# VHH binders against BTB/POZ domain-containing protein At1g01640: the designs that were tried, part 18

Target 1, 207 residues: BTB/POZ domain-containing protein At1g01640, of Arabidopsis thaliana (Mouse-ear cress) (q9lq95)
Amino acid sequence: MTEAEQKAAFLGGLVVSFKEQMHTDVLVKPGEEAPPIPTHKAVLAARSKVFRNMLDSDECKTSPEESITLPDLSHDELKSLLEFLYSGNLKAPYNQYRSLYLAADKYDISYLQDVCRNHFIASLSSRNVLDILELASIPCDTILKDAAINHIVKHMEEVVVPMKYETFVQRNPDLSVEITRAYLRETKAKAKDHGAPLNGNTRPRIW
Below, E stands for the ipSAE of ESMFold2; O stands for the ipSAE of OpenDDE; V2 stands for 0.75 times the mean of E and O plus 0.25 times the DockQ between their complexes.

## First folded at step 14 (VHH)

Design P36 (from P17 with R98T S102E; framework vhh_6qgx_2; at its last look DockQ between E and O 0.01; V2 from the best seeds 0.00; counts 0 for: pae O 6.5 > 2, placed apart)
Fold by OpenDDE, look of step 14:
Structure P36 (fold): chain B 207 residues (1-207), chain A 118 residues (1-118)
Amino acid sequence: as target 1 above (207 residues)
Amino acid sequence: QVQLVESGGGLVQAGGSLRLSCAASGFTFSDSAMAWFRRAPGKEREFVAAISGSGGSTFYTDSVKGRFTISRDHAKNTVSLQMNSLRPEDTAVYYCATYDFEYGYQYWGQGTRVTVSA
């Protein structure tokens, strides 16, 4: 076994502790009427300052069950989130990424946010780019926003022509303006590159 | 039915190059982002690279930046991964994947094995 493998295996032990509920000391409740998930305060506090604060709060201390609630997450999303906190690996289905991304922002789990962001960027298409742009606007994620806008600008016709864009504009007039401005900037930049005078007017010397 | 078939894996020496290919069928290729993942022995599957549906955007994991290049051919419905300056740590089974953001589906190929010898 390579050192790397040994390390991975060692780190995996923490995940096992979660899965087997070894010496859990806090319940994390989803937003829905679903079972809470036993977790470890130390892990939560280590991974999120927000969680740390929640755990240190009087509300948590006075709760008979020492529990925290994440109201914005379903049970499955919560499970995915918590598993990520132990493993550092996102194993969630893609359909949870939106919720997880927003949760990452809310609870200041930057690494999770980055992971989700990267997946969004990687998955950018003319079909989803507007949705991703909307999503990016919620936490004011400039990286994701820029990536989405850049994609839109490069594929303007594909994005703007479909009726979906009209609906998007109605919901997001400011983003539409940003897209337009970005497109204009790009078109101007291209025009400058093509405007290099072909000085090739070599007048044929009529001998 | 969505099908992804990887090819191009093999044994290569450290510092060498390899080009992986994935043939895609069963979906609108141009509308789907394509990605490469890899699973090293004893490790979990990890993201390697992705390319947007149009090909206009690419993304790489940090460890392969500058060495790997993902590209796609719309005419052939293929996605490729050019791997340069290969390292032993790049040894893995490489998987082709497609993302459907609208439906939240991920499809995977069967994988192709890449072995980089020291």
Scores: ipSAE 0.017, ipTM 0.341, lowest interface PAE 6.5, mean pLDDT 87
Fold by ESMFold2, look of step 14:
Structure P36 (fold): chain B 207 residues (1-207), chain A 118 residues (1-118)
Amino acid sequence: as target 1 above (207 residues)
Amino acid sequence: QVQLVESGGGLVQAGGSLRLSCAASGFTFSDSAMAWFRRAPGKEREFVAAISGSGGSTFYTDSVKGRFTISRDHAKNTVSLQMNSLRPEDTAVYYCATYDFEYGYQYWGQGTRVTVSA
């Protein structure tokens, strides 16, 4: 085992405190009718400035200490989030990734957002790209947004001919303008390169 | 082996009080959150209250907030539920549970029956 692997195993072992319920000191409630999950304040505060502020605000109140409620997550999504905070590994089914992506933005957990974003980029298809573009707009995620627009521009007929696109435009007129302008820029860049040999490193140009 | 024994139930008139107790053994009491659930006749079990392993964090379902108080006594290895201003809708069998990572709140004792007459 390399030194890096040994360090990762050592740090990853902290999840044992969660799995064995060692000295938990805070209850975290999901948004559905389900009992709270016991967790550690230190882990929450270390992994999220938002959780740190929530815990500090609760400490300043005169009322008895209360639990933390994360209303946007189901019980299973909350458990996945909490396990991630200890281990750094997202062990969740892919149908939870939308909720976890949005929660990562809301609670300022950058690494969780990166993990979810990379999944969405890897899973881009003409079937899902409009949904992913809408999703990326919520946290204003320019990395995911640009990846989605690039896919749309490369597969324009597949994406814009179906009726799904018409409803997307009605919901997102500003995004439809961005798509159209991005397509025009790529089309003009390809026309300018028409008389020159293309190579594998040629990329669309933005003026 | 986890063992939970509930006690303190009985018949009480509306507006009265009861204190439920749960004796716990077979695990480190300070490491695990404890909870109370209840089951009214003909209904499914519902969550009532929980307390963290340290005792510093509590949570109550809305219908009991302000009337019920969960507490724990590490010296006695017990968790208690003080129930004040009881209402007929609080009539149920009350169960004590502990939290397990794999199974959630799965370790039920035999329960203790609370009947509130108006």
Scores: ipSAE 0.451, ipTM 0.809, lowest interface PAE 2.5, mean pLDDT 86
ESMFold2 (binder alone), look of step 14: mean pLDDT 82; pTM 0.839

Design P37 (from P17 with S52T G56S; framework vhh_6qgx_2; at its last look DockQ between E and O 0.88; V2 from the best seeds 0.00; counts 0 for: pae E 3.3 > 2)
Fold by ESMFold2, look of step 14:
Structure P37 (fold): chain B 207 residues (1-207), chain A 118 residues (1-118)
Amino acid sequence: as target 1 above (207 residues)
Amino acid sequence: QVQLVESGGGLVQAGGSLRLSCAASGFTFSDSAMAWFRRAPGKEREFVAAITGSGSSTFYTDSVKGRFTISRDHAKNTVSLQMNSLRPEDTAVYYCARYDFSYGYQYWGQGTRVTVSA
């Protein structure tokens, strides 16, 4: 192994402290009625400035519980998030990715957001692209938004003909305008490629 | 082999107090978060309170906040639940549990019965 690989293997063992529950010092509660999960303050604070601020807050320090509540996550989603903070590997089932993506934005965990975004981009289809576009708008994720709009433009008939698009437009009139404008730019670019100018001007002349 | 043995239950009139105790063996006690759960007649098991391995953090279900206190004693390998201002709805069998990463909170004992009479 290289020196870099040896260092990575040494540091990657931090998940053992979570899996073996070695000296956990904080309880983290999910947003449903479920028991809290024991974890480590140092890991929370190191991976998220938002968690660091929560741990340093007057409510956390003066509460009889001395615990943190993450109201937007189920128990299983919370466990997936916590394990990711130790290991950097997201092992969650795909039905958790929406909640984890939103949590990554809320708690400022940029690498988790990247992992979830890459999954959404890889999974884009005409069946899910409107839902993914709507999702990307919540954290204002321009990378995911652009990928979704590009897919829609390339599959315009397949996406906008079904009644699902009508419902999407009712909820998202501004996004529907962006889709329409993106489609026109693409069709204008394709039309321009077919009609080369004869004398260096930007528009063909009619004879 | 993991063993959790609950004790301290009994019959108490409403407004009274009891202290439950759990003797633990077969694992590294100081590493493990511990909890109390209870099962009332005709109801499913419910979470009551938890404490981290170090004892630095505790959590209580809403219905017991301010009345129950969980604590641990590393020298004796015990976890305790001090129960004050008891109500009839606290009537249940109380179980001591250990947190395990793979299985969540697990218990092995028979529990200790708490009966709170009106």
Scores: ipSAE 0.352, ipTM 0.782, lowest interface PAE 3.3, mean pLDDT 87
Fold by OpenDDE, look of step 14:
Structure P37 (fold): chain B 207 residues (1-207), chain A 118 residues (1-118)
Amino acid sequence: as target 1 above (207 residues)
Amino acid sequence: QVQLVESGGGLVQAGGSLRLSCAASGFTFSDSAMAWFRRAPGKEREFVAAITGSGSSTFYTDSVKGRFTISRDHAKNTVSLQMNSLRPEDTAVYYCARYDFSYGYQYWGQGTRVTVSA
């Protein structure tokens, strides 16, 4: 085994501890009416400052129930989140990415946010770009926002012509303005590139 | 093979107390969070309480908070549910469950019947 493989295997031991529920010490409750998931305080605290603060809070310490509730996550989403905290690998289905992305922001799990962001960027299409742009606006994710806007500008006709855009504009007038401005900038830039006169100095050879 | 054997159920008057016990075998007890569920007549099974493997954290459904206490004894491989101030609505078959990461809480026992008379 290469050193890298050994290291990976070693790090994987933490995942095993979660899967086998070795010495769990905290219950995490999802938002829905589902049972709590056993987890490790140390992992939560290590992966999120917000979780750490929650665990250190007087409420948690004084509560007969040393449990954490994440009301914004379903049971399955919570499971995916927790698994990610141990492994650093997102194994969640795509339909959870929105919730996980927002959770990442809320609980200051930057790496999770990045992973979700990258996925969104990689999967941008004319069909989902407006939804992604709307999503990006919630945590004020400029990277994702810019990526979405750039995609829209490149595919303006496909995005603006469908009726979905009208609905989008009604809900997101500010984003619509940003799109328009971005499109204008791009149009101007293209015009400058095409307006460079081919100075064909065809000097007439006066024979 | 995983075995969970519930005991301690019975008939009790409203306001009374019962202590349920679950004897666990066939797995590493300390590595498993345990829970109690209950099923009332004509109702679906519902979560009652859970405790982590270490015993350091507990969680209760709202309807039993302040009345029920879940605990575990590592030496005896048992999980207990102390039920105080029992109400008729607590009437159910109570089941002990073991948490599994893949499958969630799993039930292996026949449960123990708790009947609370008005």
Scores: ipSAE 0.844, ipTM 0.947, lowest interface PAE 0.5, mean pLDDT 92
ESMFold2 (binder alone), look of step 14: mean pLDDT 84; pTM 0.846

Design Q52 (from Q32 with A33S; framework vhh_3k1k_2; at its last look DockQ between E and O 0.71; V2 from the best seeds 0.00; counts 0 for: pae E 2.6 > 2)
Fold by OpenDDE, look of step 14:
Structure Q52 (fold): chain B 207 residues (1-207), chain A 119 residues (1-119)
Amino acid sequence: as target 1 above (207 residues)
Amino acid sequence: QVQLVESGGALVQPGGSLRLSCAASGFTFSDYSMRWYRQAPGKEREWVAGISSSGSTISYEDSVKGRFTISRDDARNTVYLQMNSLKPEDTAVYYCAAKSYFDRNYDYWGQGTQVTVSS
């Protein structure tokens, strides 16, 4: 085994401890009426300052079962989140990425947020870009917002012509203005590049 | 009832400083990102700054970068905008806004506070 493989195997032991519920000491509850997920305080606290604070709070300590609740996540989303905290690998289905992205921001799990962000950026299309832009606006993620706007500007016709854009504008007038401004900037920049006068004034020397 | 109440707006000289506050009530403050907007006379409302629910993500409009600082105090359900090196161009009504992490349709707005920068 390569050193890298040995390291990976070693780190994988932590994931096993989660899956097999080895010496768990806290319950994490989803927002729905679903079973709590046994977890480790140390892992939660190591991965998130917000979780650390929640664990240190009186609410957690007074609970008959030391538990924290993440009301914004379904059971499946919570499972995906927790698994990520142990493994550092996001294995969640795409339909969970929105929730996980927002949760990452809310609970200050920057690496998860980055992973989700990168995925969104890599998967930008005319079909999803408005949704992603709206998503990015929630936590004020300028990196994701800019990526989305840039994509829209490059594919303006495909994005603004469909009826979905009208709905988007009604819900997000500020973002629409930003799109318009970005498009204008791009148009002006292109005009400057093409406006290099072909000074082909080869005035025919009338001999 | 949901309320956002801005305060701290005043008349100041160029180069001066102000600290705006926005006190939130009637909703779970920690589930919202907070934002500051401003609207100058005859101009459209523009985004100024934003802070995520955890405070981990902060962003600014280019024109205020390095001069303005947004922060939040969840214990007090309050968001702040520290404005330094104020310019006449910063003259506007400043609005506090809250954006929900869970509901796309719930944006809350304050009534605004007047900031005037003049010699």
Scores: ipSAE 0.812, ipTM 0.916, lowest interface PAE 0.5, mean pLDDT 91
Fold by ESMFold2, look of step 14:
Structure Q52 (fold): chain B 207 residues (1-207), chain A 119 residues (1-119)
Amino acid sequence: as target 1 above (207 residues)
Amino acid sequence: QVQLVESGGALVQPGGSLRLSCAASGFTFSDYSMRWYRQAPGKEREWVAGISSSGSTISYEDSVKGRFTISRDDARNTVYLQMNSLKPEDTAVYYCAAKSYFDRNYDYWGQGTQVTVSS
């Protein structure tokens, strides 16, 4: 192991305090009927300015039990998110990644969003790219959006011909315009390159 | 009852500036990412700018980068669009939108405010 890996393992080991509920001081409630999860205010506040503000609010301080509620997460999704705040490692099944990606933006946990984004980029395919583009638009994530649009442009027939695209257009006319404009820009760029002389001579700056 | 009310649209000269406001009510404003869209006559509505619920993620359509600034004030339940160096192609009805993170059925739109950039 490198020294960086040893330091990461040492710091990540603090997740034991979460798993063993060692000296917790706040309850975090999911959006479903399930037990609240004991957690540490210091970890929540250090990892998210949104959680810091929630912990400082009158609603948290005046409740009979000091608690905050994350209403859009299931119990299992909440546990995955909270564990990530301690360890920096996302140990969640892939079906939680959509919710965790959205929660990461809502609660301003940029590293969790990065981890989820990298997964979506790595998993891009013609079958899922429209769903991923729609997902990226929710937090206005231009990194994921650009990756999805680039994939669509490179695989345009495979993406646009199926009926799924027609449904996508009805739901997302603005994104459909962006796809079309991106495709035209790529087509014009390719035509400009193919119209250039094939020899090794220096080409004009203007075609 | 949910409302998004845009204001600040006006006639301005090219190179001028405007600030649009969108006042929100009837929902938890701090839970929503907020956006500005615009629609010119005879064109489809296009996305202009977005700001996440926390305010930490901000993005712009390429043609407005460096000229427009989106911001939010959660104490006033208001999102703003500062538009500088306005061009005739910025002429459009500008719409405010609230995008829910988890349930598209709770997405909301305003009715729009007219911005006209002409000599």
Scores: ipSAE 0.498, ipTM 0.802, lowest interface PAE 2.6, mean pLDDT 88
ESMFold2 (binder alone), look of step 14: mean pLDDT 86; pTM 0.876

Design Q53 (from Q32 with R104W; framework vhh_3k1k_2; at its last look DockQ between E and O 0.70; V2 from the best seeds 0.00; counts 0 for: pae E 3.3 > 2, grease 24.6 > 24.2)
Fold by OpenDDE, look of step 14:
Structure Q53 (fold): chain B 207 residues (1-207), chain A 119 residues (1-119)
Amino acid sequence: as target 1 above (207 residues)
Amino acid sequence: QVQLVESGGALVQPGGSLRLSCAASGFTFSDYAMRWYRQAPGKEREWVAGISSSGSTISYEDSVKGRFTISRDDARNTVYLQMNSLKPEDTAVYYCAAKSYFDWNYDYWGQGTQVTVSS
């Protein structure tokens, strides 16, 4: 076994402690009427300052079960989030990524936010780019916004022609303006590059 | 009832500083990203700055980078915009907005506060 493999196996022990509920000391509740997930305060506090503060709050201490509630997550999303906190690997289905991305921001889990962001950027398409742009706009994620806008500008026809764009514009007029401005900038830049005069001064040598 | 109330707008000289405040009420402040917009006379409303619900993500319009600072106080349900090195071009009505993490259909807006930068 390589040193890297040994290390990975060692770190995996923490994941096992979560899965087997070894010496858990806090319950994390989802937003829906679903079972709470036994967790470790130390892990939560280590991964998120927000969780740390929640755990230190009177609300948590007065709870008979020492519990925190994450109302914005379903049970499945919560499970995915918690698993990530132990493993550092996101194994969630794609349909959870939006919620996890926003949760990452809300609870100040920067690494999770980055992982989700990178996934969105890597998976940008004309079909999802408007949704991703809207998503990015919520936490004011300029990295993701810029990536989405750049994609839209490169694929403008595919994005603006479908009816989905009309709906988008009605909901997000500011983002639409940003798209338009970005497109204009791009078109101007291209025009400058093509306007380099082919100095083809091939003066026909009149023999 | 949801309310956003901006304050701090004033007349200042170029190079001056102002601090805007936006007091929020009627909703769970921690579930919202907060934003500042501005609208100059005859111009469209433009985004100025944003801060995520946790405050971990902050962003600015290019024209205000290095001069403006957005911050939030969740204990007071208030978002701030510190504006330094003000320019005449910064003259506008400044609006506070709240964006929900849960409901993407609704933005809450304040009534705005007037900032005038003039010699």
Scores: ipSAE 0.671, ipTM 0.852, lowest interface PAE 0.7, mean pLDDT 91
Fold by ESMFold2, look of step 14:
Structure Q53 (fold): chain B 207 residues (1-207), chain A 119 residues (1-119)
Amino acid sequence: as target 1 above (207 residues)
Amino acid sequence: QVQLVESGGALVQPGGSLRLSCAASGFTFSDYAMRWYRQAPGKEREWVAGISSSGSTISYEDSVKGRFTISRDDARNTVYLQMNSLKPEDTAVYYCAAKSYFDWNYDYWGQGTQVTVSS
């Protein structure tokens, strides 16, 4: 085993303390009626400044059970989130990724957001790209937004012909403007590559 | 009842500065991402800047990068937009919006504040 692999195995053992509930000191509650999940304050505070502030609040300190609540997550989503904080590996079903992506931004867990973003970028298709673009707008994630818009521009007919695009435009007029401007920039780049005249030339060329 | 109230809009000369404020009430401010939008006469409303609920993620529309700064003060339930090096193209009604992370049907909007940049 390499030294890097030995270090990873050593640190990865900390997830055992979560799974076996060894020396936990706080309860984390989901947004539904479900069992609270015993967790370690040190891990929560180390991974999220938002969790650190929640743990320092009078509401947590005066609670008889010392608990914090993440009301936007289901029990299964919360379990996936908490395990990620210990292991750094996201092993969650894909139907949780939307909620975990949004939670990562809300709770300032930048690495979880990166992991979810990379999954969405890798899964981009003409069928899902409008949903992903709308999702990226919530945290104003310009990396995911730009990847989605680039996909749309490269597959414009496949994306804009279906009825889904018409309803997307009605819901998202600002994003539809960004798509149109991005398409114009690609069209201008194509014209440049095929010898089209650029601004600053006084001699137009025929296409 | 939810309220978002923008203030600080004014008439300024090109190159000037303004600070817009958006005071929030009627909801848990720290749970929401906050946005500034603007709408010039006869144009569609466009996004200007956004800040996550934690304040850690901040994004700007390209034409305002380096000139505008969004910030939030959760103790005062207020979002700010510091606007420097103002141009006539920045003339618009500026709106703040509160964006829900998990219930996208219930975004909240203010009534707007007028910013006019002219000589």
Scores: ipSAE 0.411, ipTM 0.771, lowest interface PAE 3.3, mean pLDDT 87
ESMFold2 (binder alone), look of step 14: mean pLDDT 87; pTM 0.878

Design Q54 (from Q30 with Y105W; framework vhh_3k1k_2; at its last look DockQ between E and O 0.71; V2 from the best seeds 0.00; counts 0 for: pae E 2.1 > 2)
Fold by OpenDDE, look of step 14:
Structure Q54 (fold): chain B 207 residues (1-207), chain A 118 residues (1-118)
Amino acid sequence: as target 1 above (207 residues)
Amino acid sequence: QVQLVESGGALVQPGGSLRLSCAASGFTFSDYAMRWYRQAPGKEREWVAGISSSGSTISYEDSVKGRFTISRDDARNTVYLQMNSLKPEDTAVYYCAAKSYFGRWDYWGQGTQVTVSS
């Protein structure tokens, strides 16, 4: 077994503790009427300052069952989130990525946010870019917004011609303005690049 | 009752500074991203700055980058906009907004007037 494998196996022990509910000391509740998930305070606190604060709050301490609630997550999404906190590997289905991305921001889990962000950036298309832009705008994620806007600018016709764009504009007038400005900047930049006259006044040396 | 109350708007000279405040009440402030918008006379409302619920993510409109700073105080349920190096073009009614993570914009303030004039 390589050192890397040994290390991975060692780190995997923490995941096992979660899966087998070894010495759990806190319940994490989803937003729906679903079973809470036994978890470890130390892991939550280590992974998120927000969770640390929640755990330190009087509300958590006075609860007969030390519990925190994440009201915005379904049970399945919560499970995916918690598994990620132990493993550092996102194994969630794609349909959870939106919720996980937002949760990552809300609870200050930067690494999870980065993982989700990178996935969105890598999967940008004319079909999903407006939705991703809208998603990015919620936590004011400039990295993801810029990526989405850049994609839109490069594929403007494909994005703005469909009726979906009209609906988008009605819901997000501010983002529409940003798109327009970005497109204008790009257009001007291209015009400057093409307008440099090759004044190659190569005066023919009349020999 | 949910309220967002903006304050700090004033008349200032070009190059001056203002600090806007938005006091929130009636909802869990820490669960919302906060944003500042502005609307100049005869113009559409435009986004100016945003801060995530945790405060870890901050963004600005290009025209205010380097001049404006958004911050939040969860203990006081207040979001701030420090505006430096103000320009006449910054003249507008400034609005505070609270955005839920899993829905539409939830709450808006009534706005505060900022006028930059010599």
Scores: ipSAE 0.640, ipTM 0.846, lowest interface PAE 0.7, mean pLDDT 91
Fold by ESMFold2, look of step 14:
Structure Q54 (fold): chain B 207 residues (1-207), chain A 118 residues (1-118)
Amino acid sequence: as target 1 above (207 residues)
Amino acid sequence: QVQLVESGGALVQPGGSLRLSCAASGFTFSDYAMRWYRQAPGKEREWVAGISSSGSTISYEDSVKGRFTISRDDARNTVYLQMNSLKPEDTAVYYCAAKSYFGRWDYWGQGTQVTVSS
C-alpha cells in the first residue's frame, strides 16, 4: 500500500467504534419505530454543521436520553449514512441512494452528496434521465441537473417520444421549458459548426 | 395551516432595486429547500433562484446571475430575493415555493407583483 492508502485505511477504520458502539454519547433515531443507533457526537459534528447545530440545540441538550431524530430516513438508510460519516466509504445498496442523496443535501454532507451524484451521472440512460433530472431539482443541484439535461439533448428522440415524457411535462412544466431551450442552443451550435445558414429567409421583395 | 406570504413587490424604474420577502408558517422551515419563480403576463412560470435547506447550495437562472441574490433566515422563517439592476424583462408576479426533500407536496405562495417600467 502507498502511504496515502495506509492513511485512508487508518482513518476509515474508525468505523469499528460505530459498529461496536465503543463509548458512544448520543442516540440517533430514524423516522420509523426502530432501535435508536448509538453514535459519537464528535463524528456527527465534524461531518455536518447541521448535525452540530442539532447537537447544540436546547431540544437535544434537555433530552433525557440526549438524542437527535432524522425523521425522513429508514433504519437501514440511517445506518448507511452514519457508517459513511465514519468511514467515508458508501456501502449502501443502490436503492438507498435517492434517500441518501437527498439527506446529504438536507444535512449538508457534501462528500456523501458527491458520491451519490457521481453514481447518478454514471448511471444516466434514456430510461432514467427524467427521473434523475427531477431528483436533481430538489436540492438545486446544478451539476447533476446539467449532466441530465446534456444527456437529454444528446438523446432527444429517445427521451421525449415515449409517454413517460408527457407525464414528466405535466409534473414539471418549468423543467420541460429548460430542456427545450437547451435543445435549441445545441441545435444552433450544430448549425454554426456545419456552416448552415442562420438567415435562411427569402429576401424581401423590392419594387 | 401552511402559509407562504410574499411581500415587497412594487413599481420601480429600470436600474432600480427591490427586496422581496417570503414569510413561512405551518411547517418546519429549516427542512425545506426554498425557491423563487416568476410569471409574466401570458407567459409560462419560470424558475429564478433556489437555496438549499442548509443554505449552502444556491443557484440562479442565467439571466439574473449577478443581479439577484437569494438568502434565507431560518430564525425568522423567511426567504429573501434581493433584486438589483432591474430590467423591464423582470416584470412578473414572483412566487415563493418550498420544496420538500422527501414529501410529495410542494408549497406555493400567492405571489407579489414586480413592475419595472420607464
Scores: ipSAE 0.508, ipTM 0.795, lowest interface PAE 2.1, mean pLDDT 88
ESMFold2 (binder alone), look of step 14: mean pLDDT 87; pTM 0.880

